# Ledger of designs, part 19: VH-VL binders against Putative inactive neutral ceramidase B (ASAH2B)

Target 1, 165 residues: Putative inactive neutral ceramidase B (ASAH2B), of Homo sapiens (Human) (p0c7u1)
Amino acid sequence: MRQHRQFMDRTHYLLTFSSSETLLRLLLRIVDRAPKGRTFGDVLQPAKPEYRVGEVAEVIFVGANPKNSVQNQTHQTFLTVEKYEATSTSWQIVCNDASWETRFYWHKGLLGLSNATVEWHIPDTAQPGIYRIRYFGHNRKQDILKPAVILSFEGTSPAFEVVTI

## First folded at step 4 (VH-VL)

Design b6 (from m15 with heavy chain Y101W W104Y P107Y; framework fv_modakafusp)
Fold by ESMFold2-Fast, scan of step 4:
Structure b6 (fold): chain C 165 residues (1-165), chain A 118 residues (1-118), chain B 107 residues (1-107)
Amino acid sequence: as target 1 above (165 residues)
Amino acid sequence: EVQLVQSGAEVKKPGATVKISCKVSGYTFTGYYMNWVQQAPGKGLEWMGWINPNSGDTDVAEKFQGRVTITADTSTDTAYMELSSLRSEDTAVYYCARSEWYDYFDYWGQGTTVTVSS
Amino acid sequence: DIQMTQSPSSLSASVGDRVTITCKASQDIRNYVDWYQQKPGKAPKLLIYDASNLETGVPSRFSGSGSGTDFTFTISSLQPEDIATYYCQQYDNLPLTFGGGTKVEIK
C-alpha cells in the first residue's frame, strides 16, 4: 500500500518549505506549559512534615510566568501561608507575598515550562500548629489564530507541622 | 527521528573516574531534561540525577551526591555523567533518558557498560 | 523518599494468559506513575504513562489502572515477545524512584 508513502512525502514538504516546526517551537516559548498529565499549581516538591521556628519551609509548584499575574489589574497575591484553626475548622491566612518572611522565586524552564518556589522563613513568634502553603498564578494560553487568554489557577501544599522549643 | 547515542563500554580500576557521554539528535536538546539511570547486573533501575541543558541546573540523588557530576554541552548536543571514586558495586549499565519535566522517560540511550575490577 | 513496592518479583505464565503486576507507593502519588518494559540486553521502553495512558505504538493488550497508592499493570493475553522485566516508576516527587521489577517468563 502507498498511503503511508504519500503521507510521508507531504510531511517532508512541510518541514523543508514552511518552517512550521520553528514557528511552533517559538510559539511554545511565549506560552505557559504544564508537563504532560499535570496542571498549573501542582506540587512538585512538598514541604517537610515538620519544621521548627527559625527554619525555612519550602514548596515547589508547577509554575507560570508571574508577568501574567502582575499585568492583571485584579492580582491580589502570589502566595499565602495558612494556619489551621480547629475551633472554626478553617484555614487562616497568616502571611502573603507582601510579608518579609515569605519569598517567591520563579524558575524559567524549557519551552514554556517553569516552576514556582515558595519559601516561608518561620519567625520565632510563630504559633505551633498545622500549616499549609498556597500558590496563586495565571497562565497564558495561545491557540493558533486566536487571541491569547490569561487563566487563573491555584495550588495547595500538603499540611505540615510547626513546633516550638 | 529522536536518537540518544551513548559512548562505549569502559573497564576501570577501583578509585578511578569514568565519564560517559550521551549525544542526542532529532530534537531540540535544550527543550528536554536529561536523566541518568544506573542498573547493576541482574538488578533493577535506580535514578541518579538529571540536568536541564537550557540552564545547566542539576539534581542528583542522595546516594550519588559527592561522586556524580552531570553536565551538558549545548554546542555539541551532548550530556555527560561523571562518576568518581569507583567501587566494585558501581559495576553496572548506565542509561541516559529524556524527559519533558519531572515525569516519564520517552527515549533512552542504548546503555554504557562500566566494569570496575582490580 | 517515596518507595515503590512492586510484586511479584517474578512470574511464569503461558501464552494467552492474563498477567497482573502490582505497584504500591509509600504515599499518595495521585496518578503520577509510569510503566516500562525491558527486554534482555536492551534499554527500557515506556508502555504506560500517568497510570493508565497507553504510549503511542504500544499494543492494546497492555493496560494500567489505579490512583493514590495502589497501581496495577495488566497484559490481557501474554505473547512470546512480552518476555521481559517490567518496572513501575513514580514522578510525584524527587528523587524519582522505580519499583524493584517483575520478571515475566513463558512456560
Scores: ipSAE 0.006, ipTM 0.542, lowest interface PAE 10.9, mean pLDDT 84

Design b7 (from m15 with heavy chain Y101F D103S W104Y P107Y, light chain D28S R30S N31E; framework fv_modakafusp)
Fold by ESMFold2-Fast, scan of step 4:
Structure b7 (fold): chain C 165 residues (1-165), chain A 118 residues (1-118), chain B 107 residues (1-107)
Amino acid sequence: as target 1 above (165 residues)
Amino acid sequence: EVQLVQSGAEVKKPGATVKISCKVSGYTFTGYYMNWVQQAPGKGLEWMGWINPNSGDTDVAEKFQGRVTITADTSTDTAYMELSSLRSEDTAVYYCARSEFYSYFDYWGQGTTVTVSS
Amino acid sequence: DIQMTQSPSSLSASVGDRVTITCKASQSISEYVDWYQQKPGKAPKLLIYDASNLETGVPSRFSGSGSGTDFTFTISSLQPEDIATYYCQQYDNLPLTFGGGTKVEIK
């Protein structure tokens, strides 16, 4: 039984491309696209450098259609919140999209563009330290002479600090 | 062959609760969302909510929040929709329908008629 | 909520006529729209998905087009068995929403 994960989709993607950048209007309507000069999982809006417990950390990523991930079902996780552990020099997962503290929102744009917003509602029990948010997705790609493929990708936010005071 | 088979017609009094089942076969139950749709007599289709049977996660349309509970039993490949505090305007045919995440409804149950009347 | 405004509410046409139904979304939904046929007393049946793709086993006289906010469903040559109510539906955002339906009758 997981905490309910809601996807609140609104057409909210900032269209920074022109229609002249579309190779084929109708032919490519079912593929995921990234803005020119970016790739899937790239951070569009980083988290703030610092948060206090009780605040909401938010990161916006270049997204892809979540149905690709459900169809591939390798991981049931769209996101993780990770805390840096200096003694082992490694990142430890502290929660994922099954946690009540996290929200995942997918916003569709035109011509396969979209963004994914990840929120972490920082609980009062959170330990002070360095954190990051990661997004896990899959994009659909269709080449002219090849069948459609589903490709996995990951995005990682810049690190941010959580303080209790 | 994919099949969605719903439970039979129900006649209920105002204030009662109804629970409708949708038993699936011919596919992996946990691989698809199950949607519930209401259609009042002579009216159009209205989405009530869906469930991810793999996780148990649900979303319910605001109109039905507090009255609708959607559940799934993976041991019997059956989805359920429970509607409480029944009113005359709940008289309708209720459908279950299969979809992928944010996708079209490719298979539908045959419908369950619920009549709310004294 | 995304409102799907479907027109006309009803129409009567002759066998062999071209029938056109439109659906307008209150905000852009890209191509995330489907079309369903519902015959009296039966469950809806998917005809068109992702705005323009014909479901397997559905006759080629049915077609869909459009993107963004304006969508069209067409029956190129109406047949007697096409008497039904047709619905568009968006799956861009929750709650999922249907158009009001178009009742197609033959005269």
Scores: ipSAE 0.006, ipTM 0.492, lowest interface PAE 14.1, mean pLDDT 83

Design b8 (from m15 with heavy chain G31D D57G, light chain D28S R30S; framework fv_modakafusp)
Fold by ESMFold2-Fast, scan of step 4:
Structure b8 (fold): chain C 165 residues (1-165), chain A 118 residues (1-118), chain B 107 residues (1-107)
Amino acid sequence: as target 1 above (165 residues)
Amino acid sequence: EVQLVQSGAEVKKPGATVKISCKVSGYTFTDYYMNWVQQAPGKGLEWMGWINPNSGGTDVAEKFQGRVTITADTSTDTAYMELSSLRSEDTAVYYCARSEYYDWFDPWGQGTTVTVSS
Amino acid sequence: DIQMTQSPSSLSASVGDRVTITCKASQSISNYVDWYQQKPGKAPKLLIYDASNLETGVPSRFSGSGSGTDFTFTISSLQPEDIATYYCQQYDNLPLTFGGGTKVEIK
């Protein structure tokens, strides 16, 4: 299913500024940046504590350009929706970015900053329980005297509850 | 130096299919989107679509949906644009052009002339 | 689709003249407009990006301004090598769209 990928590819850049510092602008565009005091994958807006089936769970993360992901990594994914299983005390993947129910939006902000918004459109068939959303990305870093480096990162939302009523 | 090199001129009959290549060098192919632009003789520029070579995801302008297929081969750093069911109105120069997602086009390929005649 | 209306479609001016081209978007596109120069038989070349930023290596006589729906491209002192067709382009939303072009000729 490629529906969510189409929405991601249609995400607008929010980067808009007029500057005479064109070199700095170009460097900030091709190099991912996190807000001071935060790191890539940090949660900027958590999901609500509770959702009903049919609602949309949304998490906003400090993001990076999705083009940085490693092309040839087997089963590479941008996001997962996971349900807690008490019997095994583990999180089980119930959706990923290939699922129709999930949407990934990348918004490029000012000065190389960006946000990754993950939506989970909770299907009527979803089981009640405790869920979380995770984001997997790669940021491009380039120091003055060093070649560009691609670094992996991940972020995890606070847990939230899904109910059927 | 970043370069986009396109395949040579094509002469086709109505109803035929043409496939144009755009080979890149001097940068990481999967880091940029590749756009395709049509320019009919004496007319302006018209965006046909783009591809994200990293994912293979494409978007094609409504006018060309059903006739245009855009692909990318990451092993050879080459993008392709295939246009089927050719009409005389498809006579044009076709350009590939690199962009970073929603951004400017730089550089451009040299263009490929396609002539459709009976 | 966002339509880019460019005017005039052609103009003739003398060397040293100030040349102004305008581009109007059918809806607000912030500053997401680029300007390209195309000489006969050649691919387009980026001159201005994000409405007002001069691309590296482009002469300072070229400039751009505007935001929202109304954009202007200016050549402050036209030179013989500036004979070309100029295009605006928006990248606010898909499909990406170009203006109709302005052919600039020397009298």
Scores: ipSAE 0.000, ipTM 0.488, lowest interface PAE 13.6, mean pLDDT 82

Design c10 (from r11 with heavy chain G57R, light chain S96Y N97D; framework fv_retifanlimab)
Fold by ESMFold2-Fast, scan of step 4:
Structure c10 (fold): chain C 165 residues (1-165), chain A 123 residues (1-123), chain B 111 residues (1-111)
Amino acid sequence: as target 1 above (165 residues)
Amino acid sequence: QVQLVQSGAEVKKPGASVKVSCKASGYTFTGYYMNWVRQAPGQGLEWIGVINPNSGRTWLDQKFKDRVTITVDKSTSTAYMELSSLRSEDTAVYYCARVPEYYGSGSYYFDYWGQGTLVTVSS
Amino acid sequence: EIVLTQSPATLSLSPGERATLSCRASQSVSTSGYSYMNWFQQKPGQPPKLLIHDASNRATGVPSRFSGSGSGTDFTLTISSLEPEDFAVYFCQQRYDWPLTFGGGTKVEIK
């Protein structure tokens, strides 16, 4: 059955290659694209250098269709808010996409271009310190001569400071 | 392997307080949020609040804000929900429920639940 | 708070039949590309069990006869062919806004 299946797959590929321009237009609608000179997860609009508790920290990233992450059916990370801990010299996750303080907005643009906005509504209980926001996603890439590929990516904001006064 | 085991049923009089425990095992306790949900007999589910076991920070539904305290003991991997000033309307099964560590888009769901603790408030 | 209305309150069906359960939110529980609606099954004396998360994703170990669909304010849980163990109460639950809220439930009972 493997020999027959491989031959059939090859035949189907050739038929798809010779298909009408209607299929090409449909394919252009389902791929993710990044702006020229950018990659997925790149920061388009960084957070401010400093926020006060009660304010909203916002980062805009080069985005991709969030359905790609859901359709992969793997253990995914979508977004985090992390606080720097100097004693261990490491970043600690304080919020994720399940947190009430975070909001995610995906804005679909033209021809597969999109952006992802991550908001962190800084609670009154937040400790002062150095923070960052990270975005984790998947982009769909389609080469005309090859099957579609789903690729993981991540973006990290510049660090910003949260103060209480 | 993952288990959430809750304390036994309680019978309380109006005005008293109750403290329900939820002992976790089979996973890293501090890596997962713990939620509390209740269900009055024959009725629907009502969310109470959530705790981050790593930080001890809590978020409560406004209707419970003044009567509920959620805490954790990291050394015993146990979460607690204390409800004060009990009324007959507080008679319900109280559940703890875990949210998974991974953060896929839209992925806030209760993957494991405790068996429930029946709290009966009667005079 | 976001109010979830489930309909019908009761479905009386036989094994092998298709069940269609509706959940309507008082406001949209979707952003671009994502819907923050979960579905749970509950049997008497047991805690709820997750069936579907994020409108259409089946939880691990959930049979393929269960499917979820919808976006915005209107969501559906479908059981393509009822098995005896599927007669239970089903709840929808939104994670879009604070606080978390559940629907009133739909009871699927034997006809």
Scores: ipSAE 0.006, ipTM 0.479, lowest interface PAE 15.0, mean pLDDT 81

Design c11 (from r11 with heavy chain N54R, light chain T31K R95S N97E; framework fv_retifanlimab)
Fold by ESMFold2-Fast, scan of step 4:
Structure c11 (fold): chain C 165 residues (1-165), chain A 123 residues (1-123), chain B 111 residues (1-111)
Amino acid sequence: as target 1 above (165 residues)
Amino acid sequence: QVQLVQSGAEVKKPGASVKVSCKASGYTFTGYYMNWVRQAPGQGLEWIGVINPRSGGTWLDQKFKDRVTITVDKSTSTAYMELSSLRSEDTAVYYCARVPEYYGSGSYYFDYWGQGTLVTVSS
Amino acid sequence: EIVLTQSPATLSLSPGERATLSCRASQSVSKSGYSYMNWFQQKPGQPPKLLIHDASNRATGVPSRFSGSGSGTDFTLTISSLEPEDFAVYFCQQSSEWPLTFGGGTKVEIK
């Protein structure tokens, strides 16, 4: 939805347009925003329930500017691909953002909104099993009368199955 | 100014190991991937692997995985590539090359290269 | 792995002429509207220098006479009017799939 549709009359439209131009520039450059009712790291598009080796698993998350993460690296990666291990009842990291098989795309939207797309190109060597994709980011927040802060967040996809046939 | 400065030429015997360094300056070392590429004399370029200096995570071409180790020392902004069990066909110029942040479309390209390190393997 | 075939192996031209260099991939290097093909120039004794990234984007400081085009499996590097400093070897390189692979190179030499 386009933001300018709410400014319908000429006088109010022009004044709001002028006023919001500086705020729009500030918000697009300095602060990250999440859609109303969602938070950073929320899944916008989940992975499919099942993939075969050789396919590409894709998850889209509510994103934030990855430049925030360069100086505030709490997880030492923007993403992980994890495989469920039933014997230990835990998730094991099988690859991260340096892996040949992963891609990270940050897509900038309007008014500080953005998405982060994580792709996992499932190698022929992948073991069959239950997997998930996680995203680790940082958003820049500016509260009135307070200095800007960088806040860490994470998102986790629904689990999906990888099969070899 | 971005600079990638590599260690000097090496002459090794078959079966030895070599460790090439690549010292980065002029940018935030942990914000960029570091790749290693080699070129045999008069031949084309061959990708070896990559390290994310931020996490220490590495990914290698399958043909090098058993002989190559890539590491970083964040305190000195230096990347290292160690190649073991050297053979005559490993004679090549070895380059480090930087990849900018994986933003937007997911572009992945070598924007700055080291000067190269000639490794000669001969008996 | 994706195999990149460059043609011709050698291109003999005079200064002022147009150079057209081809790179063909064994499978598509395009995804979601993006094409992950890069071009490098290399002169003797020097490291490769980035010219074009992602099919058509000129690297910083690269003259406008260099342009890239193509999608899928077929890519072209064009030098609209060769300058003396443009006689060099040119490599294409794909970043669509791992491992990263390079073409065999096209040598642009003086006729």
Scores: ipSAE 0.030, ipTM 0.572, lowest interface PAE 6.1, mean pLDDT 84

Design c13 (from r11 with heavy chain V50R, light chain R95Y N97D; framework fv_retifanlimab)
Fold by ESMFold2-Fast, scan of step 4:
Parts: C-alpha cells; structure tokens; sequence
Structure c13 (fold): chain C 165 residues (1-165), chain A 123 residues (1-123), chain B 111 residues (1-111)
C-alpha cells in the first residue's frame, strides 16, 4: 500500500496537516486569485524540452487552494503524467497523484494568490517518448451578495521528451 | 541574515572537472531555487542552470547540458555545481544566486548572490 | 534566445547628474501588464546586486533615486541624482523566456 500511504501523506501535508487545519478553514474565506492577465492552471514554468531517466520533471502552475478540490474533484486526481501513444494517437495516463514518482506542492501567497508545483521523478523504467504533465484544480469565487462558488480548472504543460541516456 | 558562501578559487588543466560549492544560511534552504551564473573576465553574465533544492530537479542552459551537474546536500544546506571537460573559455568567476518564493506572478529574480569562485583553466 | 542590447556602453557623468540607461530586447518580454525584466548593479570584485525586479519594483534597501520603467522591448533604468557609490556597471536581465539572458552592461563612470 505504498502508493496509498504516499497519497495519504501528500493529502495530509496539503489538506489536513493537523496544527494548521483551523487556520486553513479561516484562510478559505479568502477567494482564490490569479495574477492579472493569467488564469488558473496557466503554466508559469514549463518542463524542460528533454529529460533523461532519473531526472525530475517540474512544472509550476497558477494554483488554487487544494481544499476546494476535496469535495469537487474531477478526474479523481490533482495531477497526471501522460505519455503519447502513436498507435492509438492519444495521451495515456502513466502516473497520477497517488503514484510513487509524483509530488504535488501548493505554495500559498498573499490575498488568494498561490502556485502549484508538480514533480515527476522519472523512474529508470520509464520508456522513451513524448510526455506531458497536467494539473486539475478548483478555485473559490465569492461575489458581493452571492454565495461562494467552486469552479474547476485544468492546466497542461508543453510536451517534453524522455530519453534513456 | 541570508548568506551564500562559496568554495575557494580553483586552477585546473584543460579536460579536468571542477566542483564548486555554495553553502546557504539564514533561511529555509529548500524554499528557494538556487541558480548558477558565470562571468568571464571583463565579460557579461551567463546563466548556467538552476536547481530546486526541495526536489533536486534541475534545468540547464543547452550549451552546458552535457558538462554540468547541479546537486544539493539538504543536511548541510549546500548546493554544488560540477563542470566537466574544462576548456580555456570556461575561465570565469562562478556565482550561486538565490531566487525567492514566487506566488502566482511567476516573478524570477536573484535576490542574494554568493561572493563568487574564480575558476582558471590553463595548461 | 532573447538578446538584450544595452546602451550606451559607457556613460560618463558627474555626481549629482541624472543617469538614464537603456535596455532593448530582441522580442517582447511583457504580457498583459507584466514585464519580466530585472536590473542589477555590479562593482569591481563584487557579485551583482539586485536593484529593480519586474521592470519597476525597487528591491529591498535600494535608494529611491533608482527607478525602472518600460514595457515590451524597451526598458529604462534611471538614477535621478548620482551619488559616488553609484558609479558601477549596470546589467538588465530577462526571464520572459529560457535561457535567462543578460545585457552586455552599461558602465557609469566619473567624468
């Protein structure tokens, strides 16, 4: 159950780290914000165009509070690592947020601004090919005289190549 | 106070490797990206690459891709840059430089620099 | 890669005078009100020191006589009244695209 335990470790640190849970509930009153001219899920730092097995692929996205995703999660995951399959002409999920090789970090900023960093520790068993990283999140919006709403969003990195040497 | 303290000057022959260290203090080492930048005598600044100390993930300039390795030791809050197959044009002062946490805006700037390490490559 | 061209290469001025330094990018380093341009000061034997980040934001501890402006491809660093410690080399640096690149520098020297 290592993947399940790692999933629980990630969600514990991000969503339910006990000493901060009450503070997080207070902070959730603040709406999520994207920087001017950007949208949630926008790539702030893309992956490199190429990686070798054993390296760490990293993408930074405009983020939102992951607590919003706990009850409203689409895709059943915060992130995917996908490999292009030429035979089926489609992207295949090879990893998600429960995977041993992935890490999700949420960095809270001021006044609802935040970043989400997705890491993929490329295993030595990874097949060479074209990959991409995706982020699935939810932002909280509160208009004057309206109830708060939770809106889903997604971001996708540029494709990158993984080589064995 | 934030300090980045680099290892001392090195003199190397062509074809050798050099490993420069950068010891960080006064902040949470894993919270900030560490970059490496060099400056040849009398020349401008050239970005080499960066590392995320939290993950060990690196991003290198294409011209250094096959010669540079950047690593960290979290227990000592130290970053390392190793440059192999040294040539005379690699003679430069090598700097480590910190990038602060960025939130939503994608701001990326070097707020603190090491004192520099002179690497001289000569036969 | 984005090429940054600084002008003039050398600026000879006296203390108390205004310095205006230019940095021109080979392509836009701005999007929707954000400009991904920084400025650094370097004195002989010292590492560069951050002055301005994101085109116009003064770094902590930097005197108010330093200001940055511009967007798109054209950026300016202004020193309103030169102090003796301001005679140094100034570099612009972009982070709109990878790799990160620096300008060739403008040397501000005593006349």
Amino acid sequence: as target 1 above (165 residues)
Amino acid sequence: QVQLVQSGAEVKKPGASVKVSCKASGYTFTGYYMNWVRQAPGQGLEWIGRINPNSGGTWLDQKFKDRVTITVDKSTSTAYMELSSLRSEDTAVYYCARVPEYYGSGSYYFDYWGQGTLVTVSS
Amino acid sequence: EIVLTQSPATLSLSPGERATLSCRASQSVSTSGYSYMNWFQQKPGQPPKLLIHDASNRATGVPSRFSGSGSGTDFTLTISSLEPEDFAVYFCQQYSDWPLTFGGGTKVEIK
Scores: ipSAE 0.006, ipTM 0.506, lowest interface PAE 13.1, mean pLDDT 82

Design c17 (from r11 with light chain T31R G33S S35T R95Y S96D N97S; framework fv_retifanlimab)
Fold by ESMFold2-Fast, scan of step 4:
Structure c17 (fold): chain C 165 residues (1-165), chain A 123 residues (1-123), chain B 111 residues (1-111)
Amino acid sequence: as target 1 above (165 residues)
Amino acid sequence: QVQLVQSGAEVKKPGASVKVSCKASGYTFTGYYMNWVRQAPGQGLEWIGVINPNSGGTWLDQKFKDRVTITVDKSTSTAYMELSSLRSEDTAVYYCARVPEYYGSGSYYFDYWGQGTLVTVSS
Amino acid sequence: EIVLTQSPATLSLSPGERATLSCRASQSVSRSSYTYMNWFQQKPGQPPKLLIHDASNRATGVPSRFSGSGSGTDFTLTISSLEPEDFAVYFCQQYDSWPLTFGGGTKVEIK
């Protein structure tokens, strides 16, 4: 209950922009950047190989400003939690960023660098099996003598196992 | 003092699109999921979808996935539901409804509702 | 999807009487100690109002005459003594499985 309130406050802080922040973005025309040798959506910190129900699975990705995704409207979701289904040999979406079990934190760095942290609070009702977390974003690019463009990207975590107690 | 105020009634012809708005006030807009639910005259409630205003991510009922788009404008604390290719069967009151965000074994329920927007589809 | 069947469709009673409303799910909406069932009240021309969440927890401001019970597939909403303002339509709603689904409603009307 207290921990949930803390996570919500943190998410609001990271993703809410003041008028001063908005003005700065308009004046400086800051674009999204990935670290040298990395691309947007790259996994910076993978999930652990195994979790129990009730634990929190966490993945950190090279991120981009989530405002780009809302403005561009090219993708319906920022993240998915998927469970492997052997009978169909496919990944089934278990929840996304509209699900009450997931949290998305955007950590803004300097000059367009950022990280996206995806958390999945594994409910007591989760079925044992193989899972993965995916991140879907959009980055803003501005080349010399060229209008700014918004480009889609995605990242996928290594698979991890969920077990019961 | 939480309030959800929806746009006014709409009359549309079959094949048209409608966009309903839901303006939130009295709370931190990005902290709470927003759902859309409809009710045909004299009928029960039908869930359409949900959006996380913080991320813009959506989850829709499969039967609406090809015709519904849910979006938000954080600067105005407003959620939108657009329904395309309207049919007479889409005549209904459309509601936005808020749910608190919870973790672990938390609850999921509609604690506040908009007043509803009547959308009438007729020739 | 989980189908919720409410019975009776209409319940005709007088003020002061006990009302018992049933909701049956096509599959269990309980897992371990948690039950993912809510109840709403709706009056003509108004949006639904939350009454009970998680099968048995009364929402803030809801009078004590309202109570919810049940687990698995069988759920009951009870109004111990009907007041004039209680004549309305009542819906159950599950969130165990997506998509979220509602029952067809039970209309409690004055005899």
Scores: ipSAE 0.008, ipTM 0.499, lowest interface PAE 11.7, mean pLDDT 82

Design c18 (from r11 with heavy chain E101D G104D G106S S107G, light chain N97D; framework fv_retifanlimab)
Fold by ESMFold2-Fast, scan of step 4:
Structure c18 (fold): chain C 165 residues (1-165), chain A 123 residues (1-123), chain B 111 residues (1-111)
Amino acid sequence: as target 1 above (165 residues)
Amino acid sequence: QVQLVQSGAEVKKPGASVKVSCKASGYTFTGYYMNWVRQAPGQGLEWIGVINPNSGGTWLDQKFKDRVTITVDKSTSTAYMELSSLRSEDTAVYYCARVPDYYDSSGYYFDYWGQGTLVTVSS
Amino acid sequence: EIVLTQSPATLSLSPGERATLSCRASQSVSTSGYSYMNWFQQKPGQPPKLLIHDASNRATGVPSRFSGSGSGTDFTLTISSLEPEDFAVYFCQQRSDWPLTFGGGTKVEIK
């Protein structure tokens, strides 16, 4: 029940298939593009340097059509929220796109341009520390002389701090 | 085509609250961030905060966090900024301003502004 | 927060003259290849109007006499030859970090 909005929001861009033939034909014509001077996964809007429990951390990335990822999902997720662990000097996954605290939105633009918004609704159980958000996508590329290919990419936000209260 | 139309001028007493509206038209409301900025008479511009109309998520300048609430009504494509515990120094013109779709541009900038709402706080 | 200082506070010039407006940030608002500084024009009784975004990109419909330059902490807005409608207040604004901040403004007035 409480997950209802997140589930509905996540399925918005994925469950618009009423005529698969028409959509497949459209997808075969369209290639993904990145803005001038940018690459897929680049951060367009960073998270704030600091958040409190109960706030929403948001990052906007140069995106690609999430339908490219349906059959090519490399990390089994569109996104991760990771916490830095000093003892092991590594980033630990805290949440992914199956977590009720996260939301993924894809916004389509002109000429194959798009962006992906990742939100993390920081739960009251979150531990204070250093966090980051990552985006995992796939872009479609086509040459005149070669068939279209699907290429994986990753984007990572700057680190931010989560504090309690 | 794109328009942001704000509510009319208000006169409030110290300690009261004011809620300013910003009605958007001519574009997909949930695809664009909405910022709030104020300007005291004869002074410069001061950023208050921003809302993502799709999620309802907000970021506020720390100076306003205890007094400002930004909300949206998706059904009417309207953003609201409510400021409580009003003081005389809150007398200003309040603007809403839109940020364009990030995938159509490489930047974060206010491309369309509302006409402004004068809020006067006086006894 | 990032503090933006504009100078001069007032610039008194005649039509046809060149205007050079400065905006200095308390810390860098640039990364390699990109500068996150915007410029706005404001006339009495009107909301601000975007002129330049990201240091040097002219907004749609803005005349070619307006140009922006700079990187790091030092930015300039140049009006190559002032027209009567250009006498207004100009504000710089950074989008490098939260909170978003504006400069105090430079008033370009008729001499």
Scores: ipSAE 0.000, ipTM 0.506, lowest interface PAE 13.4, mean pLDDT 83

